# VH-VL binders against q58483: the designs that were tried, part 10

Target 1, 193 residues: q58483
Amino acid sequence: MKVIGISGSPRPEGNTTLLVREALNAIAEEGIETEFISLADKELNPCIGCNMCKEEGKCPIIDDVDEILKKMKEADGIILGSPVYFGGVSAQLKMLMDRSRPLRIGFQLRNKVGGAVAVGASRNGGQETTIQQIHNFFLIHSMIVVGDNDPTAHYGGTGVGKAPGDCKNDDIGLETARNLGKKVAEVVKLIKK
Below, E stands for the ipSAE of ESMFold2; O stands for the ipSAE of OpenDDE; V2 stands for 0.75 times the mean of E and O plus 0.25 times the DockQ between their complexes.

## First folded at step 1 (VH-VL)

Design z6 (framework fv_nezutatug)
Fold by ESMFold2-Fast, scan of step 1:
Structure z6 (fold): chain C 193 residues (1-193), chain A 122 residues (1-122), chain B 107 residues (1-107)
Amino acid sequence: as target 1 above (193 residues)
Amino acid sequence: QVQLQESGPGLVKPSQTLSLTCTVSGYSISSGYYWHWIRQHPGKGLEWIGSIYHSGSTDYNPSLKSLVTISADTSKNQFSLKLSSVTAADTAVYYCARDIYYGSGSWYMDVWGQGTTVTVSS
Amino acid sequence: DIQMTQSPSSVSASVGDRVTITCRASQGISSYLAWYQQKPGKAPEPLIYAASTLQSGVPSRFSGSGSGTDFTLTISSLQPEDFATYYCQQLNSYPYTFGQGTKLEIK
């Protein structure tokens, strides 16, 4: 069993990374293998709208996306994290999402567990609309969507931070991320594929 | 602030190679995005020439493919256009631009250089 | 290649007027359309992307709508600084193509 966590932040270390890692740490405490992936140091290109992936099952663009999609296919759970950009996901995460079309051939992410993390500048700063976009991605891939477990029990990990490291002091945000991780681990353990 | 600036000769003779450079400041081209060349003939609209990603991956307008080469020098934070066998029809203002992918499945040229005028004449 | 056609090619208007410019794609481009404003002697400036999303810093009097093949740019109350040429661009597939431009002139 393995769960990967992907940060869509353009910053290699930042508040989104802190929340994703917190969720992964909670998963690791449950005895599940984890891997963290930052999109900040990856070569990403947007989907150009071609139909080649329908026939080949692979995007013709040569960059880091294909290896990330392979890791997504091999994982049992996936946590996607993003800073809030105008109430939605970062460009980096959206590029990965749009490039994931090959994984819908045969629905290769079917029944994998999905969890979402978002970091905004204020508590009511677009985290939930961003999480909803990530949930919609999971749904179109036929994945099982979970939120954070009790006592925080909402939609996923929700952090507040503007400057790098601000989320170190966001006790509520860190707790939502930890409880998201615990819920992902619980459901992954119920499912062996 | 991200700024793009075109540079190169303003006058090129027919049959010669046009060489232009775009210098990027305030952002590293190796950090991502596509970088484009666009031109505008006198009194006409915009024509896309081609694009490059910092890895060296390029796409060219099929109408210009055999004539155009775009390259990047990440150490100088520059990318360049070479257009071979120029004619009077290549007289235009040449722009470089950054092409940013924005959330919600969107894509557009968010930062443009000021443009450099190239005249092809003997 | 996707052909982009703008209508009208030119329009004369007065300050305070509502102006609508139309852009038509020769095939479906979803919402992968951007609008640019170009003033004489200047580079194009982005106004709208994803057919309807306003670029940061652009006045709210500008709006975009449409999907598929038919798109519109509207200026609700024309200001003196809005007299310029406007271009639509499809970003659905390479090669990227632009409309021929619509010149907005003082009446």
Scores: ipSAE 0.000, ipTM 0.429, lowest interface PAE 19.8, mean pLDDT 84

Design z7 (framework fv_nezutatug)
Fold by ESMFold2-Fast, scan of step 1:
Structure z7 (fold): chain C 193 residues (1-193), chain A 122 residues (1-122), chain B 107 residues (1-107)
Amino acid sequence: as target 1 above (193 residues)
Amino acid sequence: QVQLQESGPGLVKPSQTLSLTCTVSGYSISSGYYWHWIRQHPGKGLEWIGSIYHSGSTDYNPSLKSLVTISADTSKNQFSLKLSSVTAADTAVYYCARAPVEMATIYYMDVWGQGTTVTVSS
Amino acid sequence: DIQMTQSPSSVSASVGDRVTITCRASQGISSYLAWYQQKPGKAPEPLIYAASTLQSGVPSRFSGSGSGTDFTLTISSLQPEDFATYYCQQYNSYPWTFGQGTKLEIK
């Protein structure tokens, strides 16, 4: 079993990375392999929306997306994290989401477990609307969506941070991320038996 | 300059609890960073034990999780390791260390204590 | 857990030699790899982070490369002070894991 965590932050070491790693840490403690991927280190291009994209080998897009999609296809669970930008996901994460259309052919992510993480500038800073957007992505891919586990029990990992490293002081946010990881691990184990 | 210094008993009897403290100077633990414990068995490599954030949030190596407790005392600018039910296998040099989290890809341990030798023997 | 394997476990070299140490992760860790140098009786000191970024104050003869699962530490012209044990560490996911170490010895 393997769960990947993807940070859509344009910054390689930001508050989003902190929360995604916190969730992956909880998953690793359950004996499940984990891998962290930062989109800040990747070259991503938006889906061109051209007819050539549906024809094999005709869309001249940078290969970083294809490699990430391969990892998503091979994982049993996927955690997507994003800073809140106007109540939604970052441009980087949206580009990955839009480029994932090939995985809907045959529904290659079907029954994989999905968890969401969002970091905003305040407690009611758009984390839940951003998580909703990530959940909608999971749903259209026929994935199983989970929220954070028992003590916090909301919609996923929700952090508060403005400056780099601020989420180190967000005990509630870190707890939601850990409980999200625990729930992802629990459901992955149930499905894989 | 940030400095870390380990302290605790150099000799612990089997079945007892090993207690070590790391004193941090030049930086306030309550200001951030993750604070780690690592050990090195005689003639062997490094083993990560666990980490703490000053809020009390902890992460432990699964191989040691039932035996390890890490705590922080921000008023003394210290964090501590307790390892219960020790055996001769716990004989090692114990290090405390700091790991930064910032704009760059920096999750490595940038500041280490000098290490303290712990022998488990009757 | 991510297993980190170093090769070789020991290497003998002379001052001026080019030395290469490899580190392999059991699963993908992107560029989240650090290299440490440990001299006898001393704590480990960071050399490289993010697979290829040199720690401030570390001599330019040290370099790192790699991504994913395969990583390399290179010392372009070995100096007397470089004889030490070198460790790789992944910080992609908890628990953080180290390689077994590579001891660099005088030939």
Scores: ipSAE 0.000, ipTM 0.443, lowest interface PAE 16.1, mean pLDDT 83

Design z8 (framework fv_nezutatug)
Fold by ESMFold2-Fast, scan of step 1:
Structure z8 (fold): chain C 193 residues (1-193), chain A 123 residues (1-123), chain B 107 residues (1-107)
Amino acid sequence: as target 1 above (193 residues)
Amino acid sequence: QVQLQESGPGLVKPSQTLSLTCTVSGYSISSGYYWHWIRQHPGKGLEWIGSIYHSGSTDYNPSLKSLVTISADTSKNQFSLKLSSVTAADTAVYYCARDTIFGVVYYYGMDVWGQGTTVTVSS
Amino acid sequence: DIQMTQSPSSVSASVGDRVTITCRASQGISSYLAWYQQKPGKAPEPLIYAASTLQSGVPSRFSGSGSGTDFTLTISSLQPEDFATYYCQQYNSYPWTFGQGTKLEIK
């Protein structure tokens, strides 16, 4: 079994990374292999709408997206994290999401487990609307969407932080991320055996 | 050159478990996306049984799901089909097939097939 | 399950003829359709994927078209080695399903 966590933050060591890693750590504690991927240092280009991936089964754009999609295809669970930008995901994560269309050929992500993480500047800082956008991505890929398990029992990992490292002191946010990881691990195990 | 070869018993008695193995040569199972089992009843068309992803994840035809198990043994470069409680209706030619090349292409259909192995269910 | 229906079930033709085989899906499958050729006593061989894209090594006389629910396989100038049974297959939704086959026979 393997779960990957992808941070859509433009910062390689930001608050989003902290929460995604916290979820992955909880998954690793359950005996599942984990891998963290940051989009901050990746070459990403937007989808140009050419539909060649439908006809040829492969995107013609040469950048880092193809390798990330291969890892998503290999995984049993996927955690997507994003800082909140105008109540939604970062441009980096949106580019990855839009470029994932080839994975809908044969619905290659079907029944994989999806979990979402969002970090806003305040507790009511758009985390839920950002998580909803990530959940919509999982749903269109026919994935199984989960939130964080009890005792936090919410929509996913929700952090508060403005400056780098602020989430280190967000005990509630870190707990939601850990409980998201535990729920992802639980459901991955149920599906696999 | 990639080759797939099915092997298993040609004759199985009703109510027993049919076990077939697909041996892959010239290519690593862990390098491929999906590996499939397909069967063909005498004088009829093709029926998809199920598939296994190289990580071990499986998908089965719902009409056969309670009876089918597909597994992979990467150390032997093989994947296998077990069909429990067989009846005369399971008499068919069984094929294994490869789908896509991991890290290079996405779903070009089933591009390499085994030659098929005939299975007869009879007392 | 998505049902795939081929037409005709059999067709007789001569070398040099243009042959057309159709495949209809019971619901929309976009372009997620493959065509296979099967000769007696042998495994199916892939011809076309994504409804219209030729598999590597397949002669250019074979072509595919269509989207949604209606699909066509065309052989522009039939050769002796083309006499076989042809199958369409959808890979839009699990379970993957095949058409019943179209047998192409010498006239």
Scores: ipSAE 0.000, ipTM 0.423, lowest interface PAE 19.3, mean pLDDT 83

Design z9 (framework fv_nezutatug)
Fold by ESMFold2-Fast, scan of step 1:
Structure z9 (fold): chain C 193 residues (1-193), chain A 123 residues (1-123), chain B 107 residues (1-107)
Amino acid sequence: as target 1 above (193 residues)
Amino acid sequence: QVQLQESGPGLVKPSQTLSLTCTVSGYSISSGYYWHWIRQHPGKGLEWIGSIYHSGSTDYNPSLKSLVTISADTSKNQFSLKLSSVTAADTAVYYCARSYTIKVYSGYGMDVWGQGTTVTVSS
Amino acid sequence: DIQMTQSPSSVSASVGDRVTITCRASQGISSYLAWYQQKPGKAPEPLIYAASTLQSGVPSRFSGSGSGTDFTLTISSLQPEDFATYYCQQYNSYPWTFGQGTKLEIK
């Protein structure tokens, strides 16, 4: 079994990375292989709407997206993390999401487990609306959506931080990310029984 | 791609202060990682000296706490060790390392290490 | 301080053998244990963290198990490049402490 975590932050290391890694650490403690991927160092281009992937089964744009999609296809669980931008996901994560259309041919992500992480500048700073966008992505890919486990038990990992490293001191946010990881691991194990 | 490289004097006289610097490349120390100093005495095992988070928060081995200072210079992407009042017992190979540890109980161990620098304390 | 004790202190083995190294903590450390491999004149290389999770690029013949106070590193089919000294390390509480090391040498 393997779970990947993808940070949609435009920064190579930041608060989104801290929370995604915290969730992956909890998953690794359950004996599941993990891999972290940052979109900050990837060449990403937006979907141009050409519809060629429906006829050819492959996107004609040459960049780093295909390798990331291959990793998503091979994983048993996927955690997507994003900083909150106007109550939604980053442009980097949105580009990856929009470019994932080839994986809907044959529903290649079907029954994989999805978990979401969002980091905002304040506690009621758009984390839940951002998480809902990520959940909608999982749903359209026929994936199984989970939130964070007991005792936090909401929609996923929700962090608060502005400056790099701020989430180190967000005990509640770190606990939601950790409990998200525990829930992802639990459900991955149930499906792969 | 993250690399750590130790630098400093290979020979220090007893009672002086040992100063070592770790230069980090391929990664900014201004993130959630802890940055560590570890040493290894000749023919012996590993001893943790202390760590720093980029915020300036430090943790030191209690056996060395009164003698150790670890500091970070984020503009140079470096962190440094000062060990005061050295004796022959401080002769060792000194390593710098990184760990992804949000709290003492979270994260993985030291995933990236420098190659080590040999320090001899002798008159 | 949490004391980490490895057993055995040294072991001689042949290529193809199954080798087991044990690490015992003086107090409960949950799964906050890492394993490192060190070859003469080189820095320690991380092998395993969280007691059982392999570091990226580590061969599958290495495995870790255990929780609480008793931990095991297993090499299922020893290769020539595996002859080295192995260290366990707890990161549950400060100060972080290492085992004394287990030297794995060719028979």
Scores: ipSAE 0.000, ipTM 0.437, lowest interface PAE 16.7, mean pLDDT 84

## First folded at step 3 (VH-VL)

Design a13 (framework fv_anetumab; at its last look DockQ between E and O 0.43; V2 from the best seeds 0.00; counts 0 for: pae O 10.6 > 2)
Fold by OpenDDE, look of step 3:
Structure a13 (fold): chain C 193 residues (1-193), chain A 120 residues (1-120), chain B 111 residues (1-111)
Amino acid sequence: as target 1 above (193 residues)
Amino acid sequence: QVELVQSGAEVKKPGESLKISCKGSGYSFTSYWIGWVRQAPGKGLEWMGIIYPGDSDTRYSPSFQGQVTISADKSISTAYLQWSSLKASDTAMYYCARGEWELLYYFDYWGQGTLVTVSS
Amino acid sequence: DIALTQPASVSGSPGQSITISCTGTSSDVGRYNYVSWYQQHPGKAPKLMIYDVSNRPSGVSNRFSGSKSGNTASLTISGLQAEDEADYYCSSYTSDSTYVVFGGGTKLTVL
């Protein structure tokens, strides 16, 4: 069993990365293999709506997206994390999402477990609306969407960071991230049982 | 125009308390971090800590944690650095500086400095 | 305290170009593009010259430029002038316990 965590932050070691890693740590503690991926250093280009992926099964754009999609396909669970930019996901993550259409052919991510992490500058700074975008993405891929586990149980990992590294001191954020990891691990194990 | 004005030079004895000030003007005081930087005579710059006046979020360097107190009064756009008990080794120039918007990893405006001399 | 490594001193003649290095680790300079440079004349407060590795604030001469490779950032001053004689400090965000770390400083002498 393997779960990958992807940070959509333009910062490779920012608050989003921190919380995604925290979720992955919780999953690793459950004996599941994990891998972290940052989009910060990747070459990403937007979908151009050419529909070649529907015809050919592959996107004509050559960049780092294909490798990431491959990892997504191979994973049993996927955690997507994003900073809150204007109440939504980062451009980096959105590009990945939009470019994931090849995986919708035959629903290659079907019944994989999806979890979401969002980091905002305030506690109620768009984390939920951002997570909703991620959840919609998972649902459109026919994935199984989960929130964070009890006792925090809501929508996923939600952190607050005004400056780099702030989430390391956000106990609430850390807890929700870990509980997300635990839930993902639990559901992955149930499916693979 | 952005300006940080610090309080005047201080001459103190070991064991005395001290509080120096930094007043910001020309910008939204509550929207930027304020940092303190120490420079001992003939030495380099040392990052001491920062405060966000908007919510008083305060962070210290490990070297200065528990050694000084950083505070702010947003009603008068002023940040403070204070000691409960000065040591001779506290002799230095102390600068306040405005941090970069939200991320605070560089200082774009600096005060003129406050010289603190501690001697018997 | 952990500091970034700078040469103690550098020198150059008017009109020449000089470079000051700032070497950190994979936890600061090598990890982030959050390197800044400050100029300090004797008896004066530091002045921001470069931020984010290579960006100049308004009012800073285009003779000052910054770059980074690996764990080393560099400040280059072209067309050296007498007024450039000062101490120069680099800084970087760090993932360690301290948010910002300074270099030890470099004294630039214009011959």
Scores: ipSAE 0.000, ipTM 0.544, lowest interface PAE 10.6, mean pLDDT 92
Fold by ESMFold2, look of step 3:
Structure a13 (fold): chain C 193 residues (1-193), chain A 120 residues (1-120), chain B 111 residues (1-111)
Amino acid sequence: as target 1 above (193 residues)
Amino acid sequence: QVELVQSGAEVKKPGESLKISCKGSGYSFTSYWIGWVRQAPGKGLEWMGIIYPGDSDTRYSPSFQGQVTISADKSISTAYLQWSSLKASDTAMYYCARGEWELLYYFDYWGQGTLVTVSS
Amino acid sequence: DIALTQPASVSGSPGQSITISCTGTSSDVGRYNYVSWYQQHPGKAPKLMIYDVSNRPSGVSNRFSGSKSGNTASLTISGLQAEDEADYYCSSYTSDSTYVVFGGGTKLTVL
């Protein structure tokens, strides 16, 4: 069993990374293999709408997206995290989402467990709307969407931070990320049993 | 062009209060941090603290916590550094500097400095 | 607060390259890629020369470059010119107390 966590932040060691890693740590504590992927050091390009992936099964654009899609296909659970950019996901994460169409061929993500993380500059500052964009992505791939587990049970990991590392002091946010990881692990174990 | 213009030099006696200012122009004042840096005579740079004028998020170096007050008036694009009771050891050059909103760890524009001299 | 460690002075002749080191810990320079370098001429405010270890702001000569290995960051100045004579400070982010720490400064003398 394996769960990957992808940070859509343009910065490699920011608050989004911290919360995604916190969720993955909770999953690893349950005995599940984890892998963290940062989009900050990847070459990503927008989808150009050519539809060649529908015919050929792969995108003709040569960049880092294909390797990331391969890892998503191989995982049993996927956590996507993003900073809140104008109430939604980062451009980096959106490019990956738009380029994910090869995985929709044959619904290769079907029934994988999806969890979402978002970090904004203030509490209640667009984290939930950003998480809902991530949830929409999971739903159109026919995935199983989960939020954070009790006692925080809401929509996923929600952090607050301006400076890199601020979320280390966001006890509420860290708890939601850990509880998201616990729920992902629980459901992954259930569907593999 | 981004500019930070600080108030003029001050000569004070121990025990007096002081409030020095830093006015930002040429950018959105509420969208960037303003930090204060001390440089004692013949010494290096020392980070004192920082404020985000948009929501008044204020953070202090442990060495300066409780020793000074950092504030801002966003209606006039001005940040402040103030002492309630100056000491001779407060004699220094004080700079304000601008930091990116999420990236408070570097300062891209600096004020000209305000020399504060405290002696009796 | 503990300053980052820099050599007190460095010298070089015009046209040469020099490197200034900045050594911190695994809680600052070693943890984050948030190292900056500032140039300060006598009587002037500091000027940002490098941020994020190796990025150069607009208007800074490409003779200035930065790098990092482990807990040590380096500023390299190639093709030394008389105008490069100044004090140089490194700084690093640290999240242990949520603040910025400066190095003690290095006086560069161009011979």
Scores: ipSAE 0.006, ipTM 0.606, lowest interface PAE 9.7, mean pLDDT 90
ESMFold2 (binder alone), look of step 3: mean pLDDT 91; pTM 0.933

Design a14 (framework fv_anetumab; at its last look DockQ between E and O 0.25; V2 from the best seeds 0.00; counts 0 for: pae E 11.1 > 2)
Fold by OpenDDE, look of step 3:
Structure a14 (fold): chain C 193 residues (1-193), chain A 123 residues (1-123), chain B 111 residues (1-111)
Amino acid sequence: as target 1 above (193 residues)
Amino acid sequence: QVELVQSGAEVKKPGESLKISCKGSGYSFTSYWIGWVRQAPGKGLEWMGIIYPGDSDTRYSPSFQGQVTISADKSISTAYLQWSSLKASDTAMYYCARSPLYYDSWYDAFDIWGQGTLVTVSS
Amino acid sequence: DIALTQPASVSGSPGQSITISCTGTSSDVGRYNYVSWYQQHPGKAPKLMIYDVSNRPSGVSNRFSGSKSGNTASLTISGLQAEDEADYYCSSYTSDSTYVVFGGGTKLTVL
């Protein structure tokens, strides 16, 4: 069993990365293999709507997206994290999402477990709306969407950061992230049972 | 007009405690960070720390962590820098300065500065 | 602590252009566009001249400009004037999350 965590933050070691890693740590503690991926250092280009992926099964754009999609396909669970940019996901994460169309061919992500992490400037600064975008993405791929585990149980990992590293001191954020990891691990184990 | 006004010069002995102040006016005090910068005589600028008066979020430079305490009273638009026990090496000019917060981060730029408070510590 | 490196001094004649460098690392200047420049005259508080690498606050002369390449930020002063004689400090946000560092300062002499 393997779960990957992808940070859509343009900061490779930002608060989003921190919370995604925290979720992965919780998963690792459950004996599941984990891998972290940051989009910060990746070459990503937007979908151009050419529909070649539907014809040929792959995107004609040559960049770092294909490798990431491969990892997504191979994973049993996927955590996507994003900073809150104008109430939504980062451009980096959105590009990855949009370019994931090849994986809808045959629904290659079907029944994989999806979890979401969002980091905003305030506690109610768009984390939920951002997570909702991520959840929609998972649903569109016919994945199994989960929130964070009890006792925090809501929509996923939600952190507050006004500067890099702030989430280290966001106990609530850390707890929700860990509980997300625990939930993902639990559901992955149920499916792979 | 926007300004930061600092308390007057201090002459102290080693071991004494001290608390200096920085009062903001002409702007929303709780919407900007207030930082403290030390400048020893004839030396460069040293970033000490910063506080957001709106929620009292405080950040310190590693060099000054545990050495000083930064606080604020938003009710009177005042930030403070204090020592529990002064040392001779604390002799310096201390500036408070304003830094804006935008979206999910704050800027490093100090756009408004106080006039400085000279602290002299000698036996 | 992380330190930004500036030349100790630079000089120029009136009307000339001079550049002051500020060299950091990939963890500060190279990582973020949070570089500021301050001018300080003797006995005065510092004044913000440039922020975010190249932005100029209102009221600051357009003779002052900022740029960055790699891990080095630069302040350029064109049309040097006697009043520009001062100490100049750069600053940058650090990656280790929550603090700002200043350069050692550069004394600019107008000949």
Scores: ipSAE 0.015, ipTM 0.547, lowest interface PAE 8.2, mean pLDDT 91
Fold by ESMFold2, look of step 3:
Order: sequence, then structure tokens, then C-alpha cells
Structure a14 (fold): chain C 193 residues (1-193), chain A 123 residues (1-123), chain B 111 residues (1-111)
Amino acid sequence: as target 1 above (193 residues)
Amino acid sequence: QVELVQSGAEVKKPGESLKISCKGSGYSFTSYWIGWVRQAPGKGLEWMGIIYPGDSDTRYSPSFQGQVTISADKSISTAYLQWSSLKASDTAMYYCARSPLYYDSWYDAFDIWGQGTLVTVSS
Amino acid sequence: DIALTQPASVSGSPGQSITISCTGTSSDVGRYNYVSWYQQHPGKAPKLMIYDVSNRPSGVSNRFSGSKSGNTASLTISGLQAEDEADYYCSSYTSDSTYVVFGGGTKLTVL
């Protein structure tokens, strides 16, 4: 069993990374292998609408996206995290989402467990709308969407931070991220009996 | 034109209070951090602290925590640096500077600087 | 308490390339890519030359470049010109605090 966590932040080692890693740490405590992937240092290009992946099963654009898609295909659970950019995901994460169409061929993500993390500059500052965009991506891939586990049970990991590392002092945000990880682990185990 | 305009030079005595200002123009004042940097005569730059005027989130270096107060009045696009009791060692040039807030928040680079306010504290 | 170490001075002749180092720790320069470089001429406010280790702001000559290896960041000035004579400061975000530190500064003399 393996769960990957992907941070869509364009900046390395920030608050989004911190919360995604907290969720992955909770998953690892449940005996599940984890891997963290940052989009900050990846070569990403937008989808150009060529439709070639429908016919060929892969995108003709050569960059770092293909390797990330392979890891998503191999995982049993996927956590996607993003900073809040205008109430939604970063362009980096959106590029990965748009380029994920090869995985929709044969619905290769079907029934994988999906969890979402979002970090904004203020509490209630677009985290939930960003999470909803991530949830839409999971639903279109026929995935199983989960939020954070009880007792915090809502939509996923939600953090607040303006400076790198600020979320280490966001006890509520850290708890939601850990509870997201616990729920992802629980459901992965249920599926893989 | 994006600019930061600071209040004029000050000559003070030890023990007096002082509040210097930094007025931002040509940009959305509440959407950027404003930081304060000290430079004693002949010395290097020292990061003092920073404020996000949008919500008054204020951070200080350990060396300046409790030594100064950083504040802002967003209705007039102005940030302030304030001492309750000046010391001779406060004699320095004081710069304000702005730093962008990205949505995964950083305040690590000052892209626009004020002209500086020279504060002289002497008996 | 965290200090970034720069050489006190460096010098070069016109046309030469020079490099100014900025050494921190694994908790600042070595952890984050939030290293900046500032140029300050006498009597003037500092000017941002490099941010995020290697990015140049609009209006900064491509003769200025930045890099980082381990806990040391470097500013390189190629094609040295008389106008480059100034003080140069690095800065870095600190990983266990929410503040920035400057290096001690380097006086560049163009011979």
C-alpha cells in the first residue's frame, strides 16, 4: 500500500508542504508507505488541447508531468495540496490536473482514495473552495474522496500561513491535516483488505 | 509610480519617544508587507520587523522584539516605526521597504525601498 | 543570533568577473531558496539585485547572477564596471523563526 502527497505550491518547503507532510506522517504511522512530491522544482507545461493523448494513451509533451502521473497510477491514495490562489489551486497543480487525461483512459485512478489540503493567508480565506476544486478533479477520475477524520471531520486539511513555516503554529490546521491522513489510511485499508 | 516616502530626519534626546512614518503610493497598500531595516552609521543592514497592513500581522526579529513597535494605518496607506524611549544606540538610518505577499506567503525580498529616515539621538 | 557570513571586501578590475559569497546554515541558506542580494551605493537606499537565489528583478543587468550550493549562496558580477562599486548584502529567511537576516555586507571596489 502506498499513498503519495503532492504539493502544488510554486515555492519549495512552504506551508503547503508542511501540511501535506503532516497528513503523510499520519498515514505512515498506520504502516502505509508514503512519498512526497513537490511541483515547485518540476518542469510543467500547460495542456495545449491537441487531443493526442486520447488516441495514443500518453501526452506528447515531454516534461516532468509523465513521471508524476506514473506515481499517481501506482499509488493507492493521493493527497493533493495547494496554496489558495484566488480561491483555487495554483497554476502548477492545475497544469498537472489538465495533463492527467492519460490516466482517465481506462480510468486508471478509479477507486483510489483522494484527500485535499489547502493553505491560505487567512482563516476561511479560500481553503474550502480550493479543496472543492481538488475534489472535483478526484470525482472526474472516479476516485473515492475523503475529508479529515473525526473529530475535525470537514473537507480536508486547511491551514493558515503567510510565511514559510507559519503552519507549524496553526494547531487547528495541523490537526485537520493529520485527521485527513488518518481517514485516507483507514479507507485505503478498507479497500485493500 | 510605486514608491515609499518616509518622514523627515529626527534629532532627539535619550528618553524621548518617536514615531516615524512610511507612506506607500501607486500600489495596493494592504496587499504587501512593509518591513523596517536599521543601518547604524558605518554599519550593515539589520532586519527589524515587518507588518502586513491588510490584517496587521506583525513580526519582529528577536533583537528588536519589545524594543520598537511596528504599526500601520491602512486608511492613509502609512506604516510606522515607534520607540517609547529612545537610546543613543538608536542613532541610525531607518528604511522601510515592501515585500510581496504570495498566496503561499513569503516576506523575504524587499523590492521597493523608502529613501530612509535619519534618527539622531544625542544628549 | 543567526548570522550570514560575507567577506568584508572584494575587488576586481573593469571587465573581470567577481563572486561574493554568503554563508549561512542548514536552517537558513541551506534550507530555503529565499536568498536575496542587495546593492547599496553610499548615501543611497539598498536596491534588490537578486531574489530567490538566482532571479533578477526587471531592470537589473544580466551581468548579475546568483547561485547556491549547500549553505553558501553566491553573487557573481561579470563584466565589472565602475558603477558596480558599492556595498552588497545577502539576506535569507530563517526556518525556525518568522524573520529574515542580513549578511554583514561586502564592500566591492572596482580597481
Scores: ipSAE 0.005, ipTM 0.596, lowest interface PAE 11.1, mean pLDDT 90
ESMFold2 (binder alone), look of step 3: mean pLDDT 90; pTM 0.936

